# VHH binders against Actin patches distal protein 1 (APD1): the designs that were tried, part 6

Target 1, 316 residues: Actin patches distal protein 1 (APD1), of Saccharomyces cerevisiae (p38281)
Amino acid sequence: MAFLNIFKQKRGDEASQLSAKGREEISQSIKICKSDDAANEHSCSGDCKTEIEEGEQAFAKLKIEHETPLLNSSKTPKIHFVVPTSQIDWQHDACLEDPKSVQYKISQWCDKNSAKFSNVGTGKTLNCAVSSLPKDIMDIDVMRGTKNNVLILPYFIWLNDLRSDDVEATLDGLVPDLLDENISREKLLETRPNVAVARERAFVFICSHTTRDKRCGITAPYLKKVFDSKLQEHGLYRDNSDYRAEGVKIAFVNHVGGHKFAANVQIYLRNPNTLIWLGRVTPTIVPSIVEHLIVPEEPTLPFPEKVRCIKKYQSW

## First folded at step 20 (VHH)

Design x3 (from w4 with N109D)
Fold by ESMFold2, fold request of step 21:
Structure x3 (fold): chain B 316 residues (1-316), chain A 126 residues (1-126)
Amino acid sequence: as target 1 above (316 residues)
Amino acid sequence: EVQLVESGGGLVQPGGSLRLSCAASGFTFSNYAMGWFRQAPGQEREFVALISWTGEVTDYSDSAKGRFTISRDNAKNTVYLQMNSLKPEDTGVYFCAADLYYYWGDYEDSDEYDYWGQGTQVTVSS
């Protein structure tokens, strides 16, 4: 199997880039798999091998950077606002396309308030992204971009019916409460009727922003096919119309930096509450990611050399 | 057409000061974080400073911190680098650059920037 042999050869080169100190750093957030077993767990039901082969053929034509060590190539978010758009690609400026939009106002709020929260909470940055998560196309204010529901990670909550004109006032109140260790999640939910708990046990965001970089647009659909197949085997797959609790939602997200490290995959686990951001993800390794990192109640990380950043959050 | 045009470079003695300017056109300047990079002959470009699109966040390389100040004027579509206490090791070509998604923290990586200027020479000698 030609692509498997090439994968093992390239993986060996990349694995050597992660120092013993880097492995210790990662282990503070998650248990690392025994390295010798991770690559062997890429099998799935009949069509999965075909999906992997097709994806690897498409990936083989891409120029992806493999020399730079990935660990700490990005900062972990303190709060990650994810805005539904029902789109898989966006204009170059994505969140900033329309100054009246919810995502623009959130981005502006994040920038204006970064210093205020620099030493509070877990994680470093306040981030806003747009995503393929569904928006309510029957609501005229949502279609105008001035109203939306917003996913707030790592807290696994939805802020519902947020109007762009209300962003500043709403976040000025909500974010300090989210970051205050003396305010429980139960008390926060009790006092805020427009905040609801997300149903999912995990979110997987795959960068698909073709307008920014063709590598993201080419890689994301192939990865999603393999993720979907493996998650379906476990009964954890949730498409946009499937509201069963405790599933895994896969969505596309706009540019997150590091196109040269494609494919970029951000994985948020609810419990233990952890962000694992992986770079250089290929179809071949997706089954191992699903089997070791996503499905088990006690997750383990199969490819620590692919971590761009990782954070175990203290929320509940 | 997107343009970033640096100016204000020149020859200065050690301990001197220079103020670099970068005038931007052809894109929505107020949406972009702006950075300064420098490159000595035979070396890779290195990060010097960043300022966020609203101006509320700044960051500096270790060598620039305490001596250089980045600022911006969104009404004039211009970013500045005030360089004080210049040293011979500050010699190089200084480039301004624009980055839309600085907030993921990878803004020291020159590959993350969308637009670049042609550069202005800064020489610190004697």
Scores: ipSAE 0.611, ipTM 0.848, lowest interface PAE 1.8, mean pLDDT 88
Fold by OpenDDE, last read:
Structure x3 (fold): chain B 316 residues (1-316), chain A 126 residues (1-126)
Amino acid sequence: as target 1 above (316 residues)
Amino acid sequence: EVQLVESGGGLVQPGGSLRLSCAASGFTFSNYAMGWFRQAPGQEREFVALISWTGEVTDYSDSAKGRFTISRDNAKNTVYLQMNSLKPEDTGVYFCAADLYYYWGDYEDSDEYDYWGQGTQVTVSS
């Protein structure tokens, strides 16, 4: 009873932080659920309940900031490069630690070219992140970090076998094409043999950068368990060996800013092509997120007060 | 040991100019975006300016826009803040700070910065 009351109180406080104007802004990108209370009634079956309880106990021990409004506390990516590392934690300087790595080169390229593309396409930033997505452990160059496959969101494509030395030349050509509304996805795929479609229905990234902030390291695994359990109920769960299309991939990522708002969750929906970035995500609300936002053909957003940023992109 | 050392502060008349410098050591300077913050007496610390790793991206607070210019020299491990058309409201302690992850857009939040200088006093008074 006490946990429920604390949760309700915290939720009430957070809900009050979202203004009518803020709700309107969010509604331009995605339909908001009619009742926040109804969203919480979605129960998970079996182990999911236990996972939620265990997670909530862990979360209760953490100091999370609840006073600052979340909306627009981050910027929506124009392009989000996600580099597989098969790791769940990274060095403090995750992307820039190794100057010979693909993630380093991409990050540098993003920085150098951000101004050039500032007024092109949808979104604000060019970003590179490392993730727990699987890397090819059989490739020595991948293991050395000098080659990798790179997921490019929100375009839901893979850039395969990208070498560090080729990052600049490759992205100099690819990024303008991606940002050109006159270039179709089909044309892009046809002209670039190293580009492939990501067949996932959605990607969910949870910040787990423990070295940077222990709160993320603690919260991320609990959330992932609940996500996985709920997705399994709907046949949408995908492990690293499951290559079936139309699944949801849950992965850990390095620092995404705002660790004080742990847990941070970035959800990329393929259709409609939308990014929903949430802060202060708790195990209790994960089932509702899956049921309303991920499972339906027409997604709706529970807990709009948890949105840090949101963007509907052009369908591609 | 990580160090950020600010310099260039002082007393200046309204309409005057100052150039602040921040010398960095003990970390890979070029891997960090650099920011300037200021804190007026009795006020909270506020964002002033940011410059990205390579210097290609800059941003300013509304109060700083058009008057202040942030720049960096990675070879010298130094970030600068040229302040023109100074106003009494610009009075405060100016801090240099380093941020690894500026690109998520929350670099106005002081909590995102990894390293901080001790600050340099800027006083604008007639």
Scores: ipSAE 0.866, ipTM 0.932, lowest interface PAE 0.6, mean pLDDT 93
Fold by OpenDDE, fold request of step 21:
Structure x3 (fold): chain B 316 residues (1-316), chain A 126 residues (1-126)
Amino acid sequence: as target 1 above (316 residues)
Amino acid sequence: EVQLVESGGGLVQPGGSLRLSCAASGFTFSNYAMGWFRQAPGQEREFVALISWTGEVTDYSDSAKGRFTISRDNAKNTVYLQMNSLKPEDTGVYFCAADLYYYWGDYEDSDEYDYWGQGTQVTVSS
């Protein structure tokens, strides 16, 4: 009973931070769930309940900032390059630690070309992140960081076998094509044999960058457990060995800004092609997120007051 | 030891110019975006300018836009802030700060910066 009251109070406070204009802005990208529906969908399996309880206990020990409005506290990516590392934590400079790495080269390319593409496409930023997505441990060049597969969002494509030395040349050609609305996905796939479709229904990235902030390190595993449990109920869970299409990948990611708003969760939906970036995510609300936002063919957004940024991209 | 040392502050008349410098040491300077913040007496610290690690991306607060120019020299581990057309409202302590992850767009938030200087006083008065 006490936990529910605290949750209600905190929710009330957060809800007050979202203005009518803010709600309208969000509604342009996604339908907002009715408050009652969002609150009632806490149903999960027995294990899920326990996981939520344990998570909430851990969360209660953390200092999370609740005063700053979340909406527009981050920028929507134009292109988000996600590099698999099979790791759940990284060095402080996660993408820039190794100048010979694919993630380093991509990051550098993004920086150098951000101005060039500032007015092209949907979204605002070009960025690279490292993730807990699995890397090919059987490939020595991948293990050395000089080669990797790269997930490109929101386009839901894989750039396979990208070598560090080829990053510039590759992206110089690929990124303009991606940002060109006249170039179809099919054409892109036909002309680039190293590009493949990501078959996932959605990607969920949880900031887990412990080295940078312990709050993310603590919160991320608890959230992932609840996500996984809830997704299993719907047959959408995918482990690293499950290659079935239309699943949901839950992965850890390096710093995404706003550690003070832990936990940070980025949700990329393939259809509709939408990014929902949430802050102050708690274990308790994860079932609702899955039930309303991820599982349905027509997603609705629970807890709009937790949105840091949101963008519906063009269907691709 | 990580260190950011600001210099170049001082007293200037309205309409005057100053060039601030921030010398960095103890970390890989080229891996960090660099920002300038300022704090007027009794006010909160506010964002002034940002420059990415390669220098290709810059951004400014509305108050700084068109008057201030941020630049950097990675070979010298130094970031600069050229301030022109200074106004009394520009008076405050100016801080340089380092941020690894500017590309998420929240670089106006001082909490995102990893390292800070001690600041240099800028006073604009007649």
Scores: ipSAE 0.869, ipTM 0.935, lowest interface PAE 0.6, mean pLDDT 93
Fold by ESMFold2, last read:
Structure x3 (fold): chain B 316 residues (1-316), chain A 126 residues (1-126)
Amino acid sequence: as target 1 above (316 residues)
Amino acid sequence: EVQLVESGGGLVQPGGSLRLSCAASGFTFSNYAMGWFRQAPGQEREFVALISWTGEVTDYSDSAKGRFTISRDNAKNTVYLQMNSLKPEDTGVYFCAADLYYYWGDYEDSDEYDYWGQGTQVTVSS
């Protein structure tokens, strides 16, 4: 009962921070759960229940900011490049550690071109992140950081075998085509043999960047355990060696701003193509997130007060 | 130790100009977006200007647009704020700040910045 009481008290206080106008704003992108459904904790069997209890104990020891309303505390990406590193923590300046790396070149390209695309496409920013997604450690150029496969969201595509020296020329051609409303995904794929679809129904990124803030390093593994367990119940769990379509990939990512709002979770749904970025996520609410937001073909959002930003992208 | 040291403040008549500098050390300056904030007595720090790590993106508060210019010199690890057409309302302590992830957060929010200087006083009075 203690865990239920803690959950209800935190939800009650935080829930009042979201105004009726804020709820209406969110509803333009996604249907919001009825409060009855959102308040109910979904149970997990066995290890999942234990994982929630252990996670809540770890979270209770952390100082997490709960007074500031979360809505619009971050910007929505127009394009989010996610670079695999097989790591769960990075140096403080993660993407920019090594000037010869793929992620450095992508970050540089994003900065140089952000104004050029400010009025094109859906979303506001061009972003690069590094992640725990797997890289081919048997490839010398990948180990040196000068070659990688890059996930491109919200387009749900992989740009494969990208060399750091080719980043500028490749993105100068690819990004305008991605943002061109007259170019379909099928046409883009036909002309670009290094581009492939990502077959996951969703990606869930949990900030784990311990070097930037200990709270992220402590919270992220507990959340992943609960997500994984709940997804296994639905047959949607995909570990790094499992390439079956229509599953969900959970990965860790570097700092995304707002560590005081730990834990930060970015959720990309393929259909309808939507980004939901949540702050102050705890293990207790993960089952409801999975059951309402990730599993259904028609997703609904529990806990709208936890939204930092949300964007429904144009279908392509 | 990370340090941001502002200089160039002082007393100036309305309509005058000042050029603020912020010298940075202890971190890879060329990887950071840099911002300027100001604080009048009894008020919160407010955003003035931002420049991205490559220098190719700049932004300004409504009160600064057209009068202030932010720039940077990565070879000297220094960010500048050229302030023209100064008004008494511009009076306050000016701080430089560094933000690694300006494109994820609200760079007008002072809580998003990693490092801060101690500030330099600007007083605009006739």
Scores: ipSAE 0.568, ipTM 0.835, lowest interface PAE 2.0, mean pLDDT 87

Design x3 (from w4 with N109D)
Fold by OpenDDE, fold request of step 21:
Structure x3 (fold): chain B 316 residues (1-316), chain A 126 residues (1-126)
Amino acid sequence: as target 1 above (316 residues)
Amino acid sequence: EVQLVESGGGLVQPGGSLRLSCAASGFTFSNYAMGWFRQAPGQEREFVALISWTGEVTDYSDSAKGRFTISRDNAKNTVYLQMNSLKPEDTGVYFCAADLYYYWGDYEDSDEYDYWGQGTQVTVSS
């Protein structure tokens, strides 16, 4: 009985941090769940329950900051480049460690071109992240980091076989096209043979950058387990060998800012094209996130007080 | 050893100018965005300015906009803050800080910075 009360109190405190204005802002991007609905649908299979319990035990040992309001504590990406590494942790300088790498070149390009595109498109930032998404281990250039596939969100496309030496030239052409509302996905695919559609229903990125913050390293695996279990229940789980469409990919990413708000979870929905960035995510709320936000055709947002930033993008 | 050393602080009259410098060592300077923070007496530390690792992106607090200019020289491992039209309210200790991941937009949060200098005192007084 005492443990349930402590969780309720912490929830109450977080909920109080979201103002009416903040709720209104969020509601412009996504419908907010009714409070009662968010609390009641924590149902998962027996294994899922155990995973939640184990996760919560681990989380209880961590110091997470709960005083700072989360809303607008981060910026929504205009373009988020996600580079597969098959890793779950990275060096402190995850994208900038190797100047010959694709992620390095992309990051540099983003920095150099951020001002140029500041007033173009939806979102605020151009950024690159590394992820646990699988890389081609049979390709020596990929293993060397000089070539890779790149996931481009929120556009849900893959840029395949990108070489580090070609990053600048490639992105100089591609990014303006992506940000041009007059260019359709179909046209983009027709004109660029190395671009393919990401067929996933959603991408979920969990910060796991242990080298920067141990809390991320500890929390991320527990959350992923619960996500996976709940997604399996709905037939939406995809392992690295499952290429069926309309699944949900759960991946780890390097530092996304706000380590003190661990766990950080970025959810990209394909339809509607929406980013929901959450902080202070716990195992207990993951089933509700899946049930209300990911599974339905019309998503609703549980726990709006956990939103760091949210954006509905133009359908593309 | 990682080190950030601020300099250029001092006493200046209202309307005057100062140029702060921060010399970095012990890490790959060009991989880090650099920020300036300040702390007035009895106040919390506040964000002043940011510059990205290549220098192409800059941002300022509302109080600094139009008066302060952040710049960097990667060849010298140094970041600068040119402060013009100084006001008494600009008085405080100014800190240089380094951040790898500024592009997530939370660079106004001091907790996001990896390395900090010891600070340099700026006093604006008649």
Scores: ipSAE 0.863, ipTM 0.931, lowest interface PAE 0.6, mean pLDDT 93
Fold by ESMFold2, fold request of step 21:
Structure x3 (fold): chain B 316 residues (1-316), chain A 126 residues (1-126)
Amino acid sequence: as target 1 above (316 residues)
Amino acid sequence: EVQLVESGGGLVQPGGSLRLSCAASGFTFSNYAMGWFRQAPGQEREFVALISWTGEVTDYSDSAKGRFTISRDNAKNTVYLQMNSLKPEDTGVYFCAADLYYYWGDYEDSDEYDYWGQGTQVTVSS
């Protein structure tokens, strides 16, 4: 005799949405802040306080989904190609808007090769995004979109002077080497003159793709202002022309799914090499994110209920 | 103007087969991953299958795996769902949908899709 029961799950407050199992899952990648520490907002002075208030007023006018638990609502990249465009918004098709572009060819390569690499490396997917990171406007092939430098995360490297016609051959060689745990970063750099280290301690990507969803376009600039202010207090802020090592670079990226969970923020830490993707980020919580997750040598995660996905990668 | 038009639904005996088609127009079909969802009366839309924009990646719900096959023909701007070994619990309205960035988010979540068809009825008799 067998019984089949249908149990209807109840939805509650955002903090209570994270189960004990979900919290344990997150803790495998990063130490979670004690709840008292996470509840304590870190103040900032001057423009930062004003920016938080202005941002909260703008956020209050938006309809943001708060009922769905966030954990595992997105997939962790195995490799995340980030293509500079010097833009903060894009056509609806973003990476695919121009079939001759570097980002189109990378996206096509990722799709065609995702199954080949499903069983190697850490993380699940091969991903391409476009970003506000600067491109060389003085190079005609870059302006045409057929040449670019490409940031490759979580490996914290730049693939420089990549031409769209060379994407397939280049990635066919590079990606297996990146995913081969027996090939060190040092060896890879020695054999590939177009590959250079990214010097930042962290990258923070904020979804700004207004053409896809106005909530992303409205929220992203307010978040960036607060991040910038707080990082400046710690001497870690790096604008697009600042190449000092060990800083944090903040950029806007195209739509990455889940715009109903605005604002979306992807944080890549170099050491420990970790992706933390947060949803429903508001200006008020940004100081705590900076103070606990980004500034310390041993990061801790405030607001684990805001994690869409998280992955601690092999050290490189 | 974007259109997704499903066809091929109908009444079928248990164990039978149907092939659904979804013809696309008004957008760059070859840029989009395509999904099939189904909806029984009073229920939310349920994920059935996904195919990536190049066709190299496919995925299926647990109930569809082994019985259904998704495919696409980019020259014809059409996605297909071959449904074999149909069961009464497969009854519902089947929708095709288009999603540009399937690899980032949860493509089983219907809210991730940009465009939707009107649906075609599939009825598997008891």
Scores: ipSAE 0.598, ipTM 0.845, lowest interface PAE 1.9, mean pLDDT 87
Fold by ESMFold2, look of step 20:
Structure x3 (fold): chain B 316 residues (1-316), chain A 126 residues (1-126)
Amino acid sequence: as target 1 above (316 residues)
Amino acid sequence: EVQLVESGGGLVQPGGSLRLSCAASGFTFSNYAMGWFRQAPGQEREFVALISWTGEVTDYSDSAKGRFTISRDNAKNTVYLQMNSLKPEDTGVYFCAADLYYYWGDYEDSDEYDYWGQGTQVTVSS
């Protein structure tokens, strides 16, 4: 089958899978584009066009599940700890590879404390992930994995210089404060010198965990190329060494479940503070995602049928 | 080689009890959440229970809640399912399964699990 025919068929069939009730649920968190607007690919020139064509050819060879409706196929985090590793792939037990590591201690803390926070805050789960975000390889304790900076979403903060031996005590104090509606962000930052605001307007995480699922590993690099190219057109692209504020950081993340729905993309917008987790993302739709969901100060969602879960949080 | 081996199934009358065990080897058991699923003839495999890798989180299907108890012993690399007040509807093959990052996905979806046992038969009949 031709690429154009395949995309039109799958887009149309998939769109019908989202019920009116599901569409209403999504609209409570974000304004939805009209279907015709979402179908129009935004222009993309030069390397971006070529990257889309190459990516679609690679995607065409993959067995992606298209019959199961995506909405509510994943859980929204209450807190998402993202640990830099400078890597794009990991062992099967990515966060748990090394019991002495920061990510192991955070994962353990999350599991032991999930019931304690089940009825406070917004979202359902306490999650830890590893990512391609850069770590300081010149610091021996960071290289050993016993110290790191940790991104904490949806709060858009960095917890800096966290030692694995200090994780329990630190999170026992920090997490209740993050979840307490009566504690202002200004006060939290004032009293915690190792906490800093993340500079980005958005983070985009693409599952790249090849060791866990080949579909994630094959799709992620193609998607990143298109995201990068499109964001460069808007002056919003930020690579690992670019710390200019108000940009968008694209990073790879370990396996997040739902490998049959590749590609998985988690998008955190700072304002309005929103998580949009998309499945079955293809290179062709990336320009529309960037133009409607990421670039505007008032985002709209172009492909509601691709939502695995969505959550609007309190703005900081 | 990863192995999950269920045992403890059998024939029991309605109202009876069984205790299932699942012995694990070939992977770091203490890093994995463990689940039980069951499959009746001609039916899809359905979720029964989950226990997190530290043991602090458990969850049950509506049909299991209040009657079944999942537990684990990390020193023995074993997960258990205590099944009380058994009903004919509980008849099926019971599988244990391992899932590394249960909190991201839908752990009631059997496709989310990394490793599976071959199952043990439970028959509840007069």
Scores: ipSAE 0.622, ipTM 0.853, lowest interface PAE 1.7, mean pLDDT 87
Fold by ESMFold2, last read:
Structure x3 (fold): chain B 316 residues (1-316), chain A 126 residues (1-126)
Amino acid sequence: as target 1 above (316 residues)
Amino acid sequence: EVQLVESGGGLVQPGGSLRLSCAASGFTFSNYAMGWFRQAPGQEREFVALISWTGEVTDYSDSAKGRFTISRDNAKNTVYLQMNSLKPEDTGVYFCAADLYYYWGDYEDSDEYDYWGQGTQVTVSS
C-alpha cells in the first residue's frame, strides 16, 4: 500500500546515483540484469518471508548513508586471505589483535609486499580478513592462534596447517606462483601438499564486526538467515559440516570499510571467477541476489547501483 | 581515552619548512595506519599523506608529493609530517588521524578514520 510508494521513492534515488559510465564499467565484469527481472522483489518460501520482514524492521532503525555513490568506494583485492576463527565478532583490531597470530603475520606480509606485486596479476590490493569460518578448536596451536588453515581468494584454495612463524617464508614462495600465469592450478597443487582446492561454487561474506560498528552486528544475522533459507531452496546451502561440492558458503567477516554503507556483502563466484562487493544490502533484495547472481551458471547482477567494487579475474 | 595530539604548527614564510608531530595514546598505535589531513577555511578536509602501520607503505596527495614526507616511530607512538617548500596554498589546520585496515583503498576518505586529533594551525604567509 502506502509503504510500497515510500520504498520506490528511496530506491529510485539510489539507482540514479549510478552514472552511465559506471554502468559500462560494471558491465565489463558481469552482465547487468534487465530492470524487469532484477528490480522486482522476490519472495522466499516458509520462514524466510518472516525473516525478511523482521530484518527490514531492524534495518529501518539504522542510520545508513544513502547519498554517496557506491561504485569505487573500495578497491578490489589481488589476493584476499580469509582466516577462520569460528567467531562472529572480534576485538576492534581484529587481524592485528595478537601479534603472534596467523592473521597478524599475514597482514604484516601483505603490508610489506604490496608494492612488489603492483604490476602482476588482476586486482589491486593484498588483504587479510578474519571470518566465522570454522577452525579446529581441538588443536592447541590453532586455539592459540599460531596455526590455521587459510582460504585464499579469488583462487579458491586452502593453505592448510600454516604456522604463524612460517607465514613470511610460505607466502614469499606461494604468492608469486599464484600470480604467475605460467603455473597451472594442477602444477601448484602437485608441488604444494599443504594447498587444497575449495570446492564451493561461491563464498558470501557479510560484515558482522559489531565491536567496530553496531550496524554491521545488527544487519548481518538477518541477512545470513535470508541467504541461508534461499540457498536451501536451491540445495546450495552448506553449513560448516557439509562438504558437498558446488555449494555456497555464507560466513561473517570482520570490518571491510564503509560501515555507513551497511550491510556490506562480498561475493566471490568461482566460475566466472568474479568478486562482487555490494553495499546497502537489505533483507528484501537478498532473494534477487541469490536467484540472479549466485544460482545461475551465467550470473547476472540485479542491483548495479549497490556495487562498491567488482572484478572479473582471469580464470585459473 | 584515545588521544591524538598534534604539534609543530605555526607561522612560516613561503619556501620554509615545518615538522608536524602527532603523539598517540589510548590505543594500539602500531596496529594503525596514520594519515594527515588539512582543512582550509571554508573547505572540506583533504587528504595529505598516509603511512601504513608497519611504515613500509606511504602515499601522498598530488600537492604534497615531493615536498612532504610522512614517517612514524612506533616505539614513541608518534607520526610525523615533514613539510618543505611551503606555499600559501598549504595554509590550514592539519589533522592527524588513525585508520585500521587501510588496505581496502579508501584511506583518502576522511569518514573511514577511527580517531582524530584536534589539529594544529599551519600558516604560510609573508
Scores: ipSAE 0.535, ipTM 0.817, lowest interface PAE 2.3, mean pLDDT 87

